# VH-VL binders against c7peq0: the designs that were tried, part 14

Target 1, 252 residues: c7peq0
Amino acid sequence: MHNKIYNSFIDRKAKGIKSFAVLIDPDKVNPADIADLAAKCTAAKVDYIFLGGSLVITNHLDECVQQFKTLCDIPVVLFPGSPSQVSRYADALLYLSVISGRNPELLIGQHVLSAPAVKKSGLEVISTGYVLIDGGAPTTVSYISNTTPIPSDKDDIAMCTAMAGEMLGMKVVFMDAGSGARKPITESMISRVASQVSAPIIVGGGIRDAEKAYLNCKAGADIIVVGNAIEKETSLIKEMADAVHAAAPVLK

## First folded at step 1 (VH-VL)

Design ro06 (framework fv_roconkibart)
Fold by ESMFold2-Fast, scan of step 1:
Order: C-alpha cells, then sequence, then structure tokens
Structure ro06 (fold): chain C 252 residues (1-252), chain A 120 residues (1-120), chain B 112 residues (1-112)
C-alpha cells in the first residue's frame, strides 16, 4: 500500500520539524495564476499543497492537481469537502471523519458511498479525525454540514475527542476553526490536545499572520494550514512558512 | 507508583562526555514529555530541553545546542542525556522530570538527580 | 529569554506564622486567553524539586491547603498560611509560556 505522505508526517514530527501547508480551493483559483502561485510556494519552501473546498461549483480538480504536479515538486494532498472531491493525480487523500459532530453521514455514511471510488483511484488514504472548533462565526463547513463545532474554550472536550479518534485508529488529527473563521484555535487547546495524542496534529482556520502560525507550532501543532489569508495576500506564504520552520529545533 | 530513577554520580575530566540515564516506571512512558534540568552547586535551576518519548522529537535550549543530545530506549522506558566537551562550569546535579505539555506544562515527578563533577 | 525575579531571596519566618513569596516576569505570561503557565516548586534540603502549584493557582495532588498561589500577567505570589517545620527549603517559580523555560533565582525559607 501507499504510506509515503503519512510517513513524511510522522518522520517530520519525530524530528521536531514543523510543516507548512497552503490550502487552495480549485473553484476559487484562476488557472492562469497557478504557475505564479506554484513558484511562490516553491521559493518559500512550502511543505504541502492542500487542495479542496466545502463546495464543488466547477469540476476543475483534476486540472488543478495536474498543473501543480507539473509546475512544482511539493506534494499535493486532497482536503475534500465532499466524497466527489477525488483526483487520482494527487499524492494523498485526507479521509476526513468529522468526529467533533454527531452527524452519522460525516462520521461514516459518506465514506461508505465514496470508498469504491477512493480505492479505484489508487490514492494514499490517510484516515483523519477532523475536529471542528468554533471560530467565532458560522463557516461554510459548519453551516452546510449541520454539525455543531466544539466551543473555542472547551479544551478538554477537544482533547477527549482527538484521543477517541486516535484510539479508533485515525492516523492524523485535524483541528479546524473553518474557512473564514473570525478567531483561530487557541494555543491552550492545541497544547491540551498535543499532551494526549501521538498522531500528527494539523491546525488551521483563522490564522492571519506569521506570529500566530509560530505560536501554534510552539503549542504542539505539527502542520499549519493557511488558505483564506493567502488567497487575499500571497506574499504571506513566505512569512508564514519561515515562521513555521523557525519553530522547529535546529538539527546538526 | 510513578518513579524516575537516574544513574549514579560521575567524575569526568574537561573535554570528556557524560551520559546520564533516567528510567521511568509506573506510567505509560510515551504519554508524557521528558524534560532535563541542571543545578550548579548553590545555584538555581536551569532548563536544558525536552524529548517526546512517543516521537523522539527534541528541543534544546540555545545554551546547550550542539553539546547536548537527548535519546531514548523505549523498550526499557529509559531516557538519556549526553553532554559533550565538558567544562568545569558543567559541574552540577542533572535532573530528569516528567511534563504534560511539551515545553509549557508543569513537571510533576522528578528523578533523584545525578551529580556530575568536572575536575582536572 | 523571559527573566523571572523572586523576592525575597531569603525568608526567615517564625513557626506558625504566614509567609509570602513574590515572582515577577519580564513580560506577560498569558500565552492565550485564560492560560498562564506559571508553576511553583519546593526543593527541600538534599532532595529533588517537587511540584506545589501549577498554572498560577492549582494545587498539585497531596499538597496541603495551607499553600496557595495567585497572580496574573507579570506578578505572582505564593502564600503559606501557617508555616510548618517541613516547609523549609528553596522555593522556585517557573514560566512555561515562552521557550526556553526559565526559573526564578529561588527563595530560601528558614525557621527563626
Amino acid sequence: as target 1 above (252 residues)
Amino acid sequence: QVQLVQSGAEVKKPGASVKVSCKASGYTFTGYYMNWMRQAPGQGLEWMGWINPNSGGTTYADKFQGRVTFTLDTSISTAYMELSRLRSDDTAVYYCARGYYDSSGPFDYWGQGTLVTVSS
Amino acid sequence: DVVMTQSPLSLPVTLGQPASISCRSSQSLVHSEGNTYLHWYLQKPGQSPQLLIYKVSNRFSGVPDRFSGSGSGTDFTLKISRVEAEDVGVYYCMQGTYWPLTFGQGTKLEIK
């Protein structure tokens, strides 16, 4: 089977190396801008490109994946908003189960429907315990998914949820405040989760500056994901990548 | 039930290396970070860094970067601290201690300490 | 690095009387809303340090209720309501908010 991307997550975590991922929505990006964006990600030493979104309005996922794979060597990981967001050309798929909610469709139902297509794609599948945290305003994910996010100050609920996901066999924990969040996840909550789980921890949503990306890494995040802020200001890619990488210990 | 047992006192010459062990028992070794501290005679406590026994990931304080190495043997629930190029001012009691939140949490259980004397 | 300053450095106290130790940080220890990583330790003569108070005011298991912690931002206090003979030793505050972790100089509590 395929474990190249997952092995990179656990190997980098074991070495204390922090990773930076840029989240790109295929429906929002102009194909003519992809070459410039890929060049900026390469120059900034971005570790992963996450492709996905909560709504599929145009069917351009395959084209977008192939363009990034042609223009740069950064691994492309699918961050799907629905079972239909599958491209065989990507390096891996984050197979999200929304364990913070009680919607059986998002826990397992949609996965049952997508499993044959995912298997046929040949993608590396990374089981992911997705923990949606209240970002101060409804996001597209929370609004259309009909799931209640964990309150932003309930650190122990987030911790217990992540622990349960890990014990149920999920390889990665993804803590997300959601696209367009007004406030990011607190360092307190990140450190509480990090204290009890061994799995790589991905943190995203509401991160608008390099300082917050750095502090989240210091709190215990292994991979920082930024999308919305970079869509508005692509020059932030290098600032955030540098801050994330600076949070890792210097290895000789 | 939680115990951290360290190796015995060492006497070293300047320029030598010393390796201190810390054997854990009474808890899940991989569930907590292991922190290392030292205390020079009559002085206060100084943090050296931490290692995560679950991942092997380490963080070293800048003062010790390049001279200290933290390692593990998870099969015997033991952590090691190796300090190289010893100087007379490295004479201190070295402690291991268990921590909850990587570099931010309290140290709830400590080893008994290992005296390292650097003398020519 | 965050500098932790304790006062007094030497604290002679009469048995049964209250004692108070101050700890000040060179910058705010509030890492995020509601989280302040300030901890207190006691090192008895010839022994390893032991945790007394964590996150400003939480008493560690087995620690007598005569010990209490308080404070916010940059100014913190450890209080002993009635000092007993077994309380003799050096008290240290520690901050965990910023890397590297740093300790105060220590306060030596002695019975008069």
Scores: ipSAE 0.000, ipTM 0.402, lowest interface PAE 18.9, mean pLDDT 85

Design ro07 (framework fv_roconkibart)
Fold by ESMFold2-Fast, scan of step 1:
Structure ro07 (fold): chain C 252 residues (1-252), chain A 121 residues (1-121), chain B 112 residues (1-112)
Amino acid sequence: as target 1 above (252 residues)
Amino acid sequence: QVQLVQSGAEVKKPGASVKVSCKASGYTFTGYYMNWMRQAPGQGLEWMGWINPNSGGTTYADKFQGRVTFTLDTSISTAYMELSRLRSDDTAVYYCAREIFGVADYYMDVWGQGTLVTVSS
Amino acid sequence: DVVMTQSPLSLPVTLGQPASISCRSSQSLVHSEGNTYLHWYLQKPGQSPQLLIYKVSNRFSGVPDRFSGSGSGTDFTLKISRVEAEDVGVYYCMQGTYWPLTFGQGTKLEIK
């Protein structure tokens, strides 16, 4: 088993280095724009390209992974909407267990179905405790599985959920308000989770400007992931990357 | 068909609490967010927060955090807004409103009739 | 907070004439998949606000075709092609894209 990408998460966290990830949704990105996006990500020193987040039904995911791998050296990490949507050409897979919900399919069921294919793919698998937070908008995960997110003001529920995920062996905690979020996750909630969890913390959803990305890093996030704002204005890539890289962690 | 019916007018002294109810009918109560707004006499609309009846989760506008509490009784499709430590400038008409949250639709379509809360010494 | 600015705040109009209200947001309201959560509400005297236009340009069910909305990003307009007596009231633009939800100051439409 190789852990190149996961080891980069741990090593960067240990050094106090904050990471910026751009989330590309294969169903929403215009294929003609991929070369420009890759160039902008490279110029901005983006740390990871997260690819996924929606229902990908065709071979478009695989083609998109191959395009990014050809056009730049930034690691491509799959963030799939379904465990069946994997590309062997990616560097790693965030193997999401939706621990904020009580749907056994999203906790383990779909993983059982996908495990043989994932193993045969040779992908680095990063077990990820996915904590869905209510961002004031329904998410693809919420609609597909009829699971409800953790309320946006229930910091302790998010904290306990993340702790449980870590204790059950999840290597990474992903706190996500969803791509359609009207309200990003609060610094209070991030800080509460970070105070009790040692695993790398990824935070995404509703982040629309460099200041919020910076404040989330200050609160304890290790990796900031942005998708929607970048889709609307790609010039934000450099501003957000710079803000994330400039951030220092909050003392615990 | 879809209706939100609010409780009647209240008169309170400064420092007291008020609890306004909003009873929903004609739709699946847990399928929609419930927003709360207020409007001081002759003034504009001010958003106070929302509650998700499906999860019980609440979000309060910063101005009201610590003084307002949203609760639900799903067995009777009723939402409540309790505002504590009342001041004279809390005198306003308080509204509940249902918010659609479809795949690509977020807007308040049905409003309660309003509840006048008067705070005077 | 996103600041919503309406102009004019007072709008006297003659019956049967057109009317126009502007609404500006302090930042772009385009949120997800091209959707812009800018809505227009009318509050008639003594009544609750009622939805007129949602997502910039979509007329809510039962709203007369004399009402139309347009705009993008930060600049939005509500138009009434022929003002009727029943159109008197205060018009509010509202953004639903960001927390907290915010309203414009309101535009009071009065018959001259």
Scores: ipSAE 0.006, ipTM 0.500, lowest interface PAE 12.3, mean pLDDT 86

Design ro08 (framework fv_roconkibart)
Fold by ESMFold2-Fast, scan of step 1:
Structure ro08 (fold): chain C 252 residues (1-252), chain A 120 residues (1-120), chain B 112 residues (1-112)
Amino acid sequence: as target 1 above (252 residues)
Amino acid sequence: QVQLVQSGAEVKKPGASVKVSCKASGYTFTGYYMNWMRQAPGQGLEWMGWINPNSGGTTYADKFQGRVTFTLDTSISTAYMELSRLRSDDTAVYYCARDYSSSWYEFDPWGQGTLVTVSS
Amino acid sequence: DVVMTQSPLSLPVTLGQPASISCRSSQSLVHSEGNTYLHWYLQKPGQSPQLLIYKVSNRFSGVPDRFSGSGSGTDFTLKISRVEAEDVGVYYCMQGTYWPLTFGQGTKLEIK
């Protein structure tokens, strides 16, 4: 059975445990730095390594996945920008449907084309309702998705979109402002979505400090994903992981 | 009854480390966040950071980052605060406090305080 | 860091008279979720601080109704309608909206 990673999302959410994921773009990371990065992630008790990006070459992806799998025990989850970003060495694939937009290719079309390769890879597949939120400026993500993001202050549109995705069978909701976002998603919007869905909620984009990561968890995010800030300053890995883990609610 | 009991007063030399304990009773230890504060003689309160006893996750105020470490022994419902490279201006009463509100920093109860004196 | 400024720093009061303490923050304490995380603590002589008022105006369990809190944004007030001998101590406002958490410098209430 290939539900290990999804079951970890569900089990951790049920216990109120918050998870921290580091997003690594295989095209941007220097291979010589991967050992140090893996060691820092291990020391900080990072819960997941998300590998992917809007413009990733498959050959670099395979090499990067294998390096992380060799150097640490943290699960590696693919966060693909396209159907071609598949590596059989990863632990799971977030199979993204961009439900915030009206591009049929990103809702289902590209998935039809990738399905045989995904099936053959043997990867655990996690159906993911991807909700792109306006981060204040056009990003690579918004251009590549060829869809209009939900306005940053339209909490109810984001909420209804996530609810619809869950009712249509998406196992996970991913709220993303994009890696190049000028501003992160608001706690208000996260709270509105969390109040209406039971699926694990991943939040990413524009998160630059431990306080925001913590506040997003308090608003109802289950998994916090950070990429750009960590690329600039790797010491943030420990600070953000600690803040996310500290955000777990009280337990009866 | 809900209670936090701290270890006794300490006298340390500059450059030494001190470890203060805070033993909880009367509630589920892992159900509430633990915060640490200090108060220099005749001065106001200063927040040092917090630890989640359920996850072990910690957050430190920037002023103390690198010098302070919060740890736990959940088997005896005890939290610890270790402050290293002590200076004379670290002389203060150190308090642990439970976050009653589960995340909004409504501190109840507070421990009785531990006086740490740093002198040559 | 958010700076919390209390006034007065010293507050001599006659028994039975009202007392008022002001607390100002360097920026708005309204959290993005709409709540304001401003709390008041009392430290009696030789004792640990104790929670009096949380989220601007809510009295903590066991706190007498002569204590009340009010305010919004950056300007907050703690009032004691009739000061009693047991009210002697240092009052601190604290903001929990931003890290690091910060306290006011304290207001020492003493009986004349």
Scores: ipSAE 0.006, ipTM 0.510, lowest interface PAE 10.9, mean pLDDT 87

Design ro09 (framework fv_roconkibart)
Fold by ESMFold2-Fast, scan of step 1:
Order: structure tokens, then C-alpha cells, then sequence
Structure ro09 (fold): chain C 252 residues (1-252), chain A 120 residues (1-120), chain B 112 residues (1-112)
């Protein structure tokens, strides 16, 4: 059966276990640094390696995936900048639909074009409702597409968007402040979304310290994704992983 | 109910090492940090550091760096504090106490304390 | 290190009367997320410390209503509205905002 990664999301959520993912952009990572990075992720007990985030299709994706698969046992999940950014060597693909926006190409259009290649790859496909939240900085997605992020203080709009995605059959909700966000998503918004959806909730963007990762988990996030802060300071991997793993629901 | 039970009193000579245990029950051991404190006779409380039972990671206060080691046996939900090169001014009651993930959160449950006496 | 200063250090009180303990920090204890990590502990004679108040004003489970905490920034107060015999002991404030964690020197409450 090819729902191994999604089932791990569901099973961990059901047990109240929080997961930590490190986001690596294949276009930005130095190949010479991958062995050290993989070792640090393993030592810190990182739960998932997310590869992607760039909207440019890269010739380095397959090589990067294969290096991580060779160097560690952590599942590699594709977080593509476009639906065509696929590597058959990964464990799963987050098949992102930008449901916070009104661009039909990001909702379904590019998916139609990529579907045959995705099917042929044999990858586990995890339908993902991607909810872009205003992180106080311009994002590539908002500039190159007609995609407006949800304002950072509009908790109910984010909640209704996530609910709609779940009702339309999306397996996972991804709340993202975007690459280079100046401010992370608020605990209030995470809590509001978590109160109305049963799907695993991934939260990323603007998370720069262990405290924020911990508080986001207490608010209801199931998986915390960090990329930009890790690129600047790899020692944060262990600190943030520890924070995420220590988190429990407010009531115990 | 949450309980932290520490090992019994120890009498040591200067230069020796002591190892104090703290056995936890009534909660998920790996979900909380274990902190160590000490209190010399007639003096206040002093924080020594913490260990994360989920990762094995430790933080030591500068005063104790190089002399103290925190370890775990997760199979029996027990944390250990070993202090080496003992001096007479290490005579104190040593406490373990749990906290949620970060240091700023309160120390909510404490062990009963272990008296360590360093004398010739 | 953040220095925590308590006053008074010795507090004799008559049974049934109110008591008040002050705690001052050398720096503001407001964390970047807006919370203030100041906690109060009671150490009864021959016992380990027990948590009374966390984050300035929140009573820990099982702590009687007669205990209250207040304050902001660098200036904090623990108040007991009517002192009872079981309140005898040493009261400590502790800051969690900065590493390393630091305690006040303690306030010994005695019945006269």
C-alpha cells in the first residue's frame, strides 16, 4: 500500500505526537553540505525532510533526494514549487492546491498537466490544501500569480478556507507564511483552524526559534516545518526538534 | 498522580563523585524536561541545569560545567545527576523537578531532595 | 545573570493577618511573546519547594484562594490575605525569562 507517509501523519496526530520537518531547497543547498545536514537531522530525530519550495524546476532534485535517501533513514517528502517538480526516489509528494487564492492554475490547472508524470512516478500522493498567510514580506507565489495571502489577523477566513479544503477531500492542511516571512502565523489562527478541521495541520514560515515551534504545537499544529532559519543556523535543528517533540495538548 | 522519588542521602570525602537518581511516575517521562537544583544549608535555591528525556540533550549552568553530568534510563523513567571532584562547599540538598519543554515554564513537581554531605 | 531581590527576608505575622512579599528583578521579565515568566514557590520546613503561583498571577492546582500574585516588568508581589499555620516556610520567587534560571534569596514567614 502506498499511503505509508500519510498514515504516519494520521497515526501520530491521533496519539498527540508532534512532528518536525526540515525544509531544504535543492536550488539553495550546497551539495557538499548535504552529508553534514543529514547527520544533524538524524542526531536531532527529525521526523521528515521536506524538499522543495522553489518555483523553478531544478535538475538537482533527483540528485538531492538520492543523497538524503542514501545518507539517512528519515522520510523524504516533496514540497514542490510546482506540481511538475517530481522525483520518483522520494517517499511522498505533497500535491499542493493553493486554496487561499483564486488562481485556477494553482488550484487545479498545473495539476492536470502534471498528473500523468506523477502517476508514472509511483509516488505516494498526499492531496494538500495550501493556505498562504500574510507573513509581512512579499512572496514568489503572490508576485508571479494572482494569489493574495490571507491577512495575518483574519483567523476565521483561514479557518473557513481550511474547512473547505478538508470538505473537498484534501488529506492535509498546510498553513504557510511563505519563504522569508517577517512574522510567523499566530497561535490564535492555528488554534482557530485546529478547532474545526480533523486533517493533519502543517505550519511553516517565519518560525525562527524553539519557543515559537513549541507554542504552535500547543495551539494545534501537528507538523512544524522550518527552512529559512535552519539555512542561517543549523544548530537550531536539534533545538527546534526537541521543542516540537516535547509539546503536548494544553490539557496534557 | 505525578511523583518524583530521589535516592537516599550520601556522605562523601572531598575529591569523590556522587550520583543522585530521580525516578518519575504518573506522567509520560519523555514529555517533560527534568531540572536539577541544589540548596546549601541555610542558603537559597540554585539551578544547575536540565536534561530532555526525549533527546538526551542537556544544558548546564556555567558554575557546574565540567563537573556535573545529567543522564537518563528511559526504560525505568529515571534521571541521574553525577557531580565529580566534590568539595566541602558542595554539601547541599539536591532536587530534581520537572518542567514543560522550555526553561521559562514553571517547575511544577519536585522530588523530596537528596542530602549530599562532603566531609573528611 | 538576572538578580532577583526579595523583601522582607524575614516576615513575622500574626495568625489571620495579611502578609505581603516583594520580588524585584534586575531586568524586565517580559518575554518576546508578551508573557512574564515569574513564579512563586513555598518551601515548608524540612520539605521540597512546591509551586504556588506561575506567570505572575495564576494559582497552581490545589493552591488556596488566599494566595494571589500581581506585578509587571521588574516589580512583583505575592499576597496572602489571611495567614494560616500551614503557610509557615520560605517563599521564593523565580524568573524563567532569561537563562540561567534564577531565584530570589527567599522570605521566611513565621507566626508570632
Amino acid sequence: as target 1 above (252 residues)
Amino acid sequence: QVQLVQSGAEVKKPGASVKVSCKASGYTFTGYYMNWMRQAPGQGLEWMGWINPNSGGTTYADKFQGRVTFTLDTSISTAYMELSRLRSDDTAVYYCARSEYFDWLPLDYWGQGTLVTVSS
Amino acid sequence: DVVMTQSPLSLPVTLGQPASISCRSSQSLVHSEGNTYLHWYLQKPGQSPQLLIYKVSNRFSGVPDRFSGSGSGTDFTLKISRVEAEDVGVYYCMQGTYWPLTFGQGTKLEIK
Scores: ipSAE 0.000, ipTM 0.419, lowest interface PAE 16.3, mean pLDDT 86

Design ro10 (framework fv_roconkibart)
Fold by ESMFold2-Fast, scan of step 1:
Structure ro10 (fold): chain C 252 residues (1-252), chain A 120 residues (1-120), chain B 112 residues (1-112)
Amino acid sequence: as target 1 above (252 residues)
Amino acid sequence: QVQLVQSGAEVKKPGASVKVSCKASGYTFTGYYMNWMRQAPGQGLEWMGWINPNSGGTTYADKFQGRVTFTLDTSISTAYMELSRLRSDDTAVYYCARLDSGSYYPFDIWGQGTLVTVSS
Amino acid sequence: DVVMTQSPLSLPVTLGQPASISCRSSQSLVHSEGNTYLHWYLQKPGQSPQLLIYKVSNRFSGVPDRFSGSGSGTDFTLKISRVEAEDVGVYYCMQGTYWPLTFGQGTKLEIK
């Protein structure tokens, strides 16, 4: 079903509804734990399951997608770290262009190589301007992508980068501090980006508590993505989902 | 002994709902997914969906979404399939079957089937 | 949906002779992990389906060794080396690789 997931992003944003996504790395999750994780996500009313990782060494993606599709009704959206991370069983693919960097492979090169397979998969494709922000520690993304993240305090650079991505036709802006980030993206930066961008804004990386998720939503984030913290303590799923759902945007 | 025992045959009018039960015994109920299939007279098998007894999570085949509901009563190791807005072409034998660890493994244990006849 | 096509749909066999049933999938059933989730079931008259073969070639517990499965990719075969009277029924192949789970249309094995 084309545009169903993107239309849900747009519709929820237009209604002032904040969304919560749980990020699952197929290489880190124990298959035996997926049923419990899916149940917790369902009970917490998680809006999206983002599936992927910066480095997928083994090919478990299809199995993981199918397990989540079987065990819950939450949409599964691929968050791929490479062109090989495509599963036709997912509901949508975030087709990431790393616009914060100057690596032509991550801007368009890898997309050219993956396009035939992506088209053949029948997946809903959501063009995504991926803006990597410095989280205070090297991430797999910055190491593998050979790109420099935007400094955590350079709000205007992040804002201009997101604006350019939107003007180039990208449907969604993803601001990411990266897996293993020491600190999350600031509310100041999120607010600055949200003030100039109409596209749905996804924010992730380094978010470890419900208060930060809530404050990010108040700053203008439309979708909050959490992976690391939830992997360590699944009780956070409900706490963060509740906080996100309780939030209302401060910007119209 | 591992068994799945289903409720008895039902006769329903078009537009009514039917609820079929499947009682499990001889194994840990929450360790296996419960699947539902149907078979119209003289026809092949059709998968309807599954429920995870550990979580209550469900997946429905597109054809049945909006009309079928899978539920559980874990205290008596029983799964239920409720099909609403019945049509004459819903006349079939409905089966429950267990599946180990999700969609990749086969259905190793099946219920005896429940004949649902939809007639006016 | 993955379409599973069986042939023949009707298979009359003389008692004691071999029988062969083919199953073809509309796309490769090889999972990303390398396993192929193709299973065979037998439904005897008036009974529930029972598992015969799982993951292409593995015989389920209690299934006689006269049953064997083979194949790869999109083409699979169930063979009975010597048909017994108790083998009468409808045979179904099923794929577990893709959502939704789908069955072949069935092959009715009869003694002639």
Scores: ipSAE 0.000, ipTM 0.390, lowest interface PAE 18.9, mean pLDDT 84

Design ro11 (framework fv_roconkibart)
Fold by ESMFold2-Fast, scan of step 1:
Structure ro11 (fold): chain C 252 residues (1-252), chain A 122 residues (1-122), chain B 112 residues (1-112)
Amino acid sequence: as target 1 above (252 residues)
Amino acid sequence: QVQLVQSGAEVKKPGASVKVSCKASGYTFTSYGMNWMRQAPGQGLEWMGWISAYTGDTTYADKFQGRVTFTLDTSISTAYMELSRLRSDDTAVYYCARDEGYYDFWSGMDVWGQGTLVTVSS
Amino acid sequence: DVVMTQSPLSLPVTLGQPASISCRSSQSLLHSSGYNYLHWYLQKPGQSPQLLIYLGSNRASGVPDRFSGSGSGTDFTLKISRVEAEDVGVYYCMQALQTPYTFGQGTKLEIK
């Protein structure tokens, strides 16, 4: 089944089912902790494991992907810091174009260079319009470095950017406040984007509690991704997963 | 002509370090990865790890993690393998080999260096 | 680690006769892309290894058509339809599905 992961995104969205993803940075996670983390994700009914955020392709990426694939049946989706950061062991790749910025390397340049390797990997490729929103703090992800984020209160700019990405053929919209964000993306902005795009909407960055995850889903997010908060407190995995799964969409 | 040329044979004492070079020519150095392997006398091939000349990222086999370091000097199209805290059982011929390439569809190590004999003796 | 097992380890062959080498993997090397990440190398006496077959069945550049690779998943075969004197050496299979990449023990082909 090609497009299995993307198909799951659109099928779940069509049914009003909300998904929860845990973001793991392979370069920051202790390999000895992966089994416990995988068990907690399984128990919490986490829908996707997102791996990435670092610019470096290491033993840690391949090892981490293989460990999760061995220890649980949750799909593993690459969220790379560079279009070149791939592991053939994963289920899918979010092929990020940073459409909120004007850096040609992040819009298409690096993709041109990585395309043969991505094709050869055999990974399911999910074209992703990445919309970086100002979270009040700088991010450490180098591929979004030197890219001007959309101001946190400019809902219409985010909406128009997402619409343009969808019209240009992006299959998924990813709204990200970035790792270490001080402020998460507002419900207002999520709702504004959701009112104009049909593509699945992934929302991440600055989400620290179950209530915010729930409210983001009610605003129109289809997939909530959390990394920094659960790195600090893994007990949040179940609480946030439950809140996401309990949410009903708010579409207008 | 695509070729990899390695540095000459080395004789080291236990506890020393050795640094083997692998100079590439005839292709765009930064478009391909470089694998490192070794072969003890009369034994089979053992993979040590890989480095991307495009990203600089490295992958080390667990057996060598902490003792081996792969580096590049892209200005002279040369890859290096440094193995520290040498033991007598590190005596082997060390090989560099070009990986399938970051942009290339083809898999496998298609070009190999001539090998560097490293002898570790007391 | 993925364990690669070759058979036979010693293969005496008469010139012009066929030769066959088996390689077994401890886990499937078939990736979701449809490729088997299994490669065959030949090391002639005193020389560096050279690539013969990549991704299970594809001949490397310059490799004569008398060499062929087959198999999928865990069981692979390298065949030489008519052995020539220059084929003497040690043949290795290698998996590249996951790190660390691992080699079989090697099969020494000798002319008798």
Scores: ipSAE 0.000, ipTM 0.402, lowest interface PAE 18.2, mean pLDDT 85

Design ro12 (framework fv_roconkibart)
Fold by ESMFold2-Fast, scan of step 1:
Structure ro12 (fold): chain C 252 residues (1-252), chain A 120 residues (1-120), chain B 112 residues (1-112)
Amino acid sequence: as target 1 above (252 residues)
Amino acid sequence: QVQLVQSGAEVKKPGASVKVSCKASGYTFTSYGMNWMRQAPGQGLEWMGWISAYTGDTTYADKFQGRVTFTLDTSISTAYMELSRLRSDDTAVYYCARDIYSGYDLFDYWGQGTLVTVSS
Amino acid sequence: DVVMTQSPLSLPVTLGQPASISCRSSQSLLHSSGYNYLHWYLQKPGQSPQLLIYLGSNRASGVPDRFSGSGSGTDFTLKISRVEAEDVGVYYCMQALQTPYTFGQGTKLEIK
């Protein structure tokens, strides 16, 4: 297996470069709009395209991955909603363990069952400590797993959870308020987590404008991922990408 | 392209056994479960049970427990449903359907169905 | 066993008009996770069933947005905002909260 995408995460973090990812749900995107979306992402210098992030049952994943790979050079990273969301044509897979919760299926159980398919795919696997934060609305992960998200104001619980994930060997920490979040994760919480972990930090959920994306980067996020806002207003892609790329990291 | 292809129609006498096959293609067979359902002529759907293609574990509906057996041949990506001691009221179209390992117990792809007729 | 009851069993509709199907369960399908383990399937004439709506309100891949599911606990509704000719068939609700999984009797949607 290889580490090309993960190496890009750590190399960019080491250089103080911030990354912007667009999250696309292959089941909800109109195939006729993919060419225009790919062109906008390319023009805006989007760093990663994340595919997945929803409860997709019968997906068009392979078709969607191949369409983006044909139309642009931006790396495609799978953000799976289930173990079935595996496409060998993608550049990498975020192999999510929901470390904020106490469901053994989401910590390791589902991974045991998906591992043969993942290995056969030849995908770069990026172990990811997924930390679900309360965004003011129930999310798919919270519902399906009986997993309680970390309260939005409990910065130290999020910090300790991320530290534990890193110490257990997770390559990346993903802080997510979830799809449909009413409130994004606070700069305070991001800063607290960033102060104690060296792994790249991905932050997503509830980010609706360029200013918030910028402030999250200043707080210590390395990769900003946006889905819902862009689904409603694609003109935000360039504004958010520009803000993310302009941000300077907050260091101790 | 995910596809489930079932064996052809069968005519059996009361007391006999029938074995229906369901050949999977277009996905990693061992990563998903397989559910079996039946539908008597002009009637609704009835769930018979489930088998994990990964573990081989089975769950049978109580109505069929002791008469039905689910098995797999992973080398050819095929699931089997064997129903023994057939009665006339076992006449039905039998379906296999893929169960996504996602914690949702969903049947996203179905086979075309196999008509089993039990008559003298 | 959880008993699933659909109404109506026969639903004649005029092309372009809305249609609504009710599904009621003998016990709550709302899990402690917050999910309703209720799915809707469509069986078109001469075809195998196909997944339409899962977990109460989510559309399966490829399902047009004119289909919607709603409800919680014991009462669920499937709505078609504007019926098209291709929508003819038998609609089934299914509970997946506990085994044995059980289906409603089916609602036959016909163009009148």
Scores: ipSAE 0.000, ipTM 0.384, lowest interface PAE 19.4, mean pLDDT 84

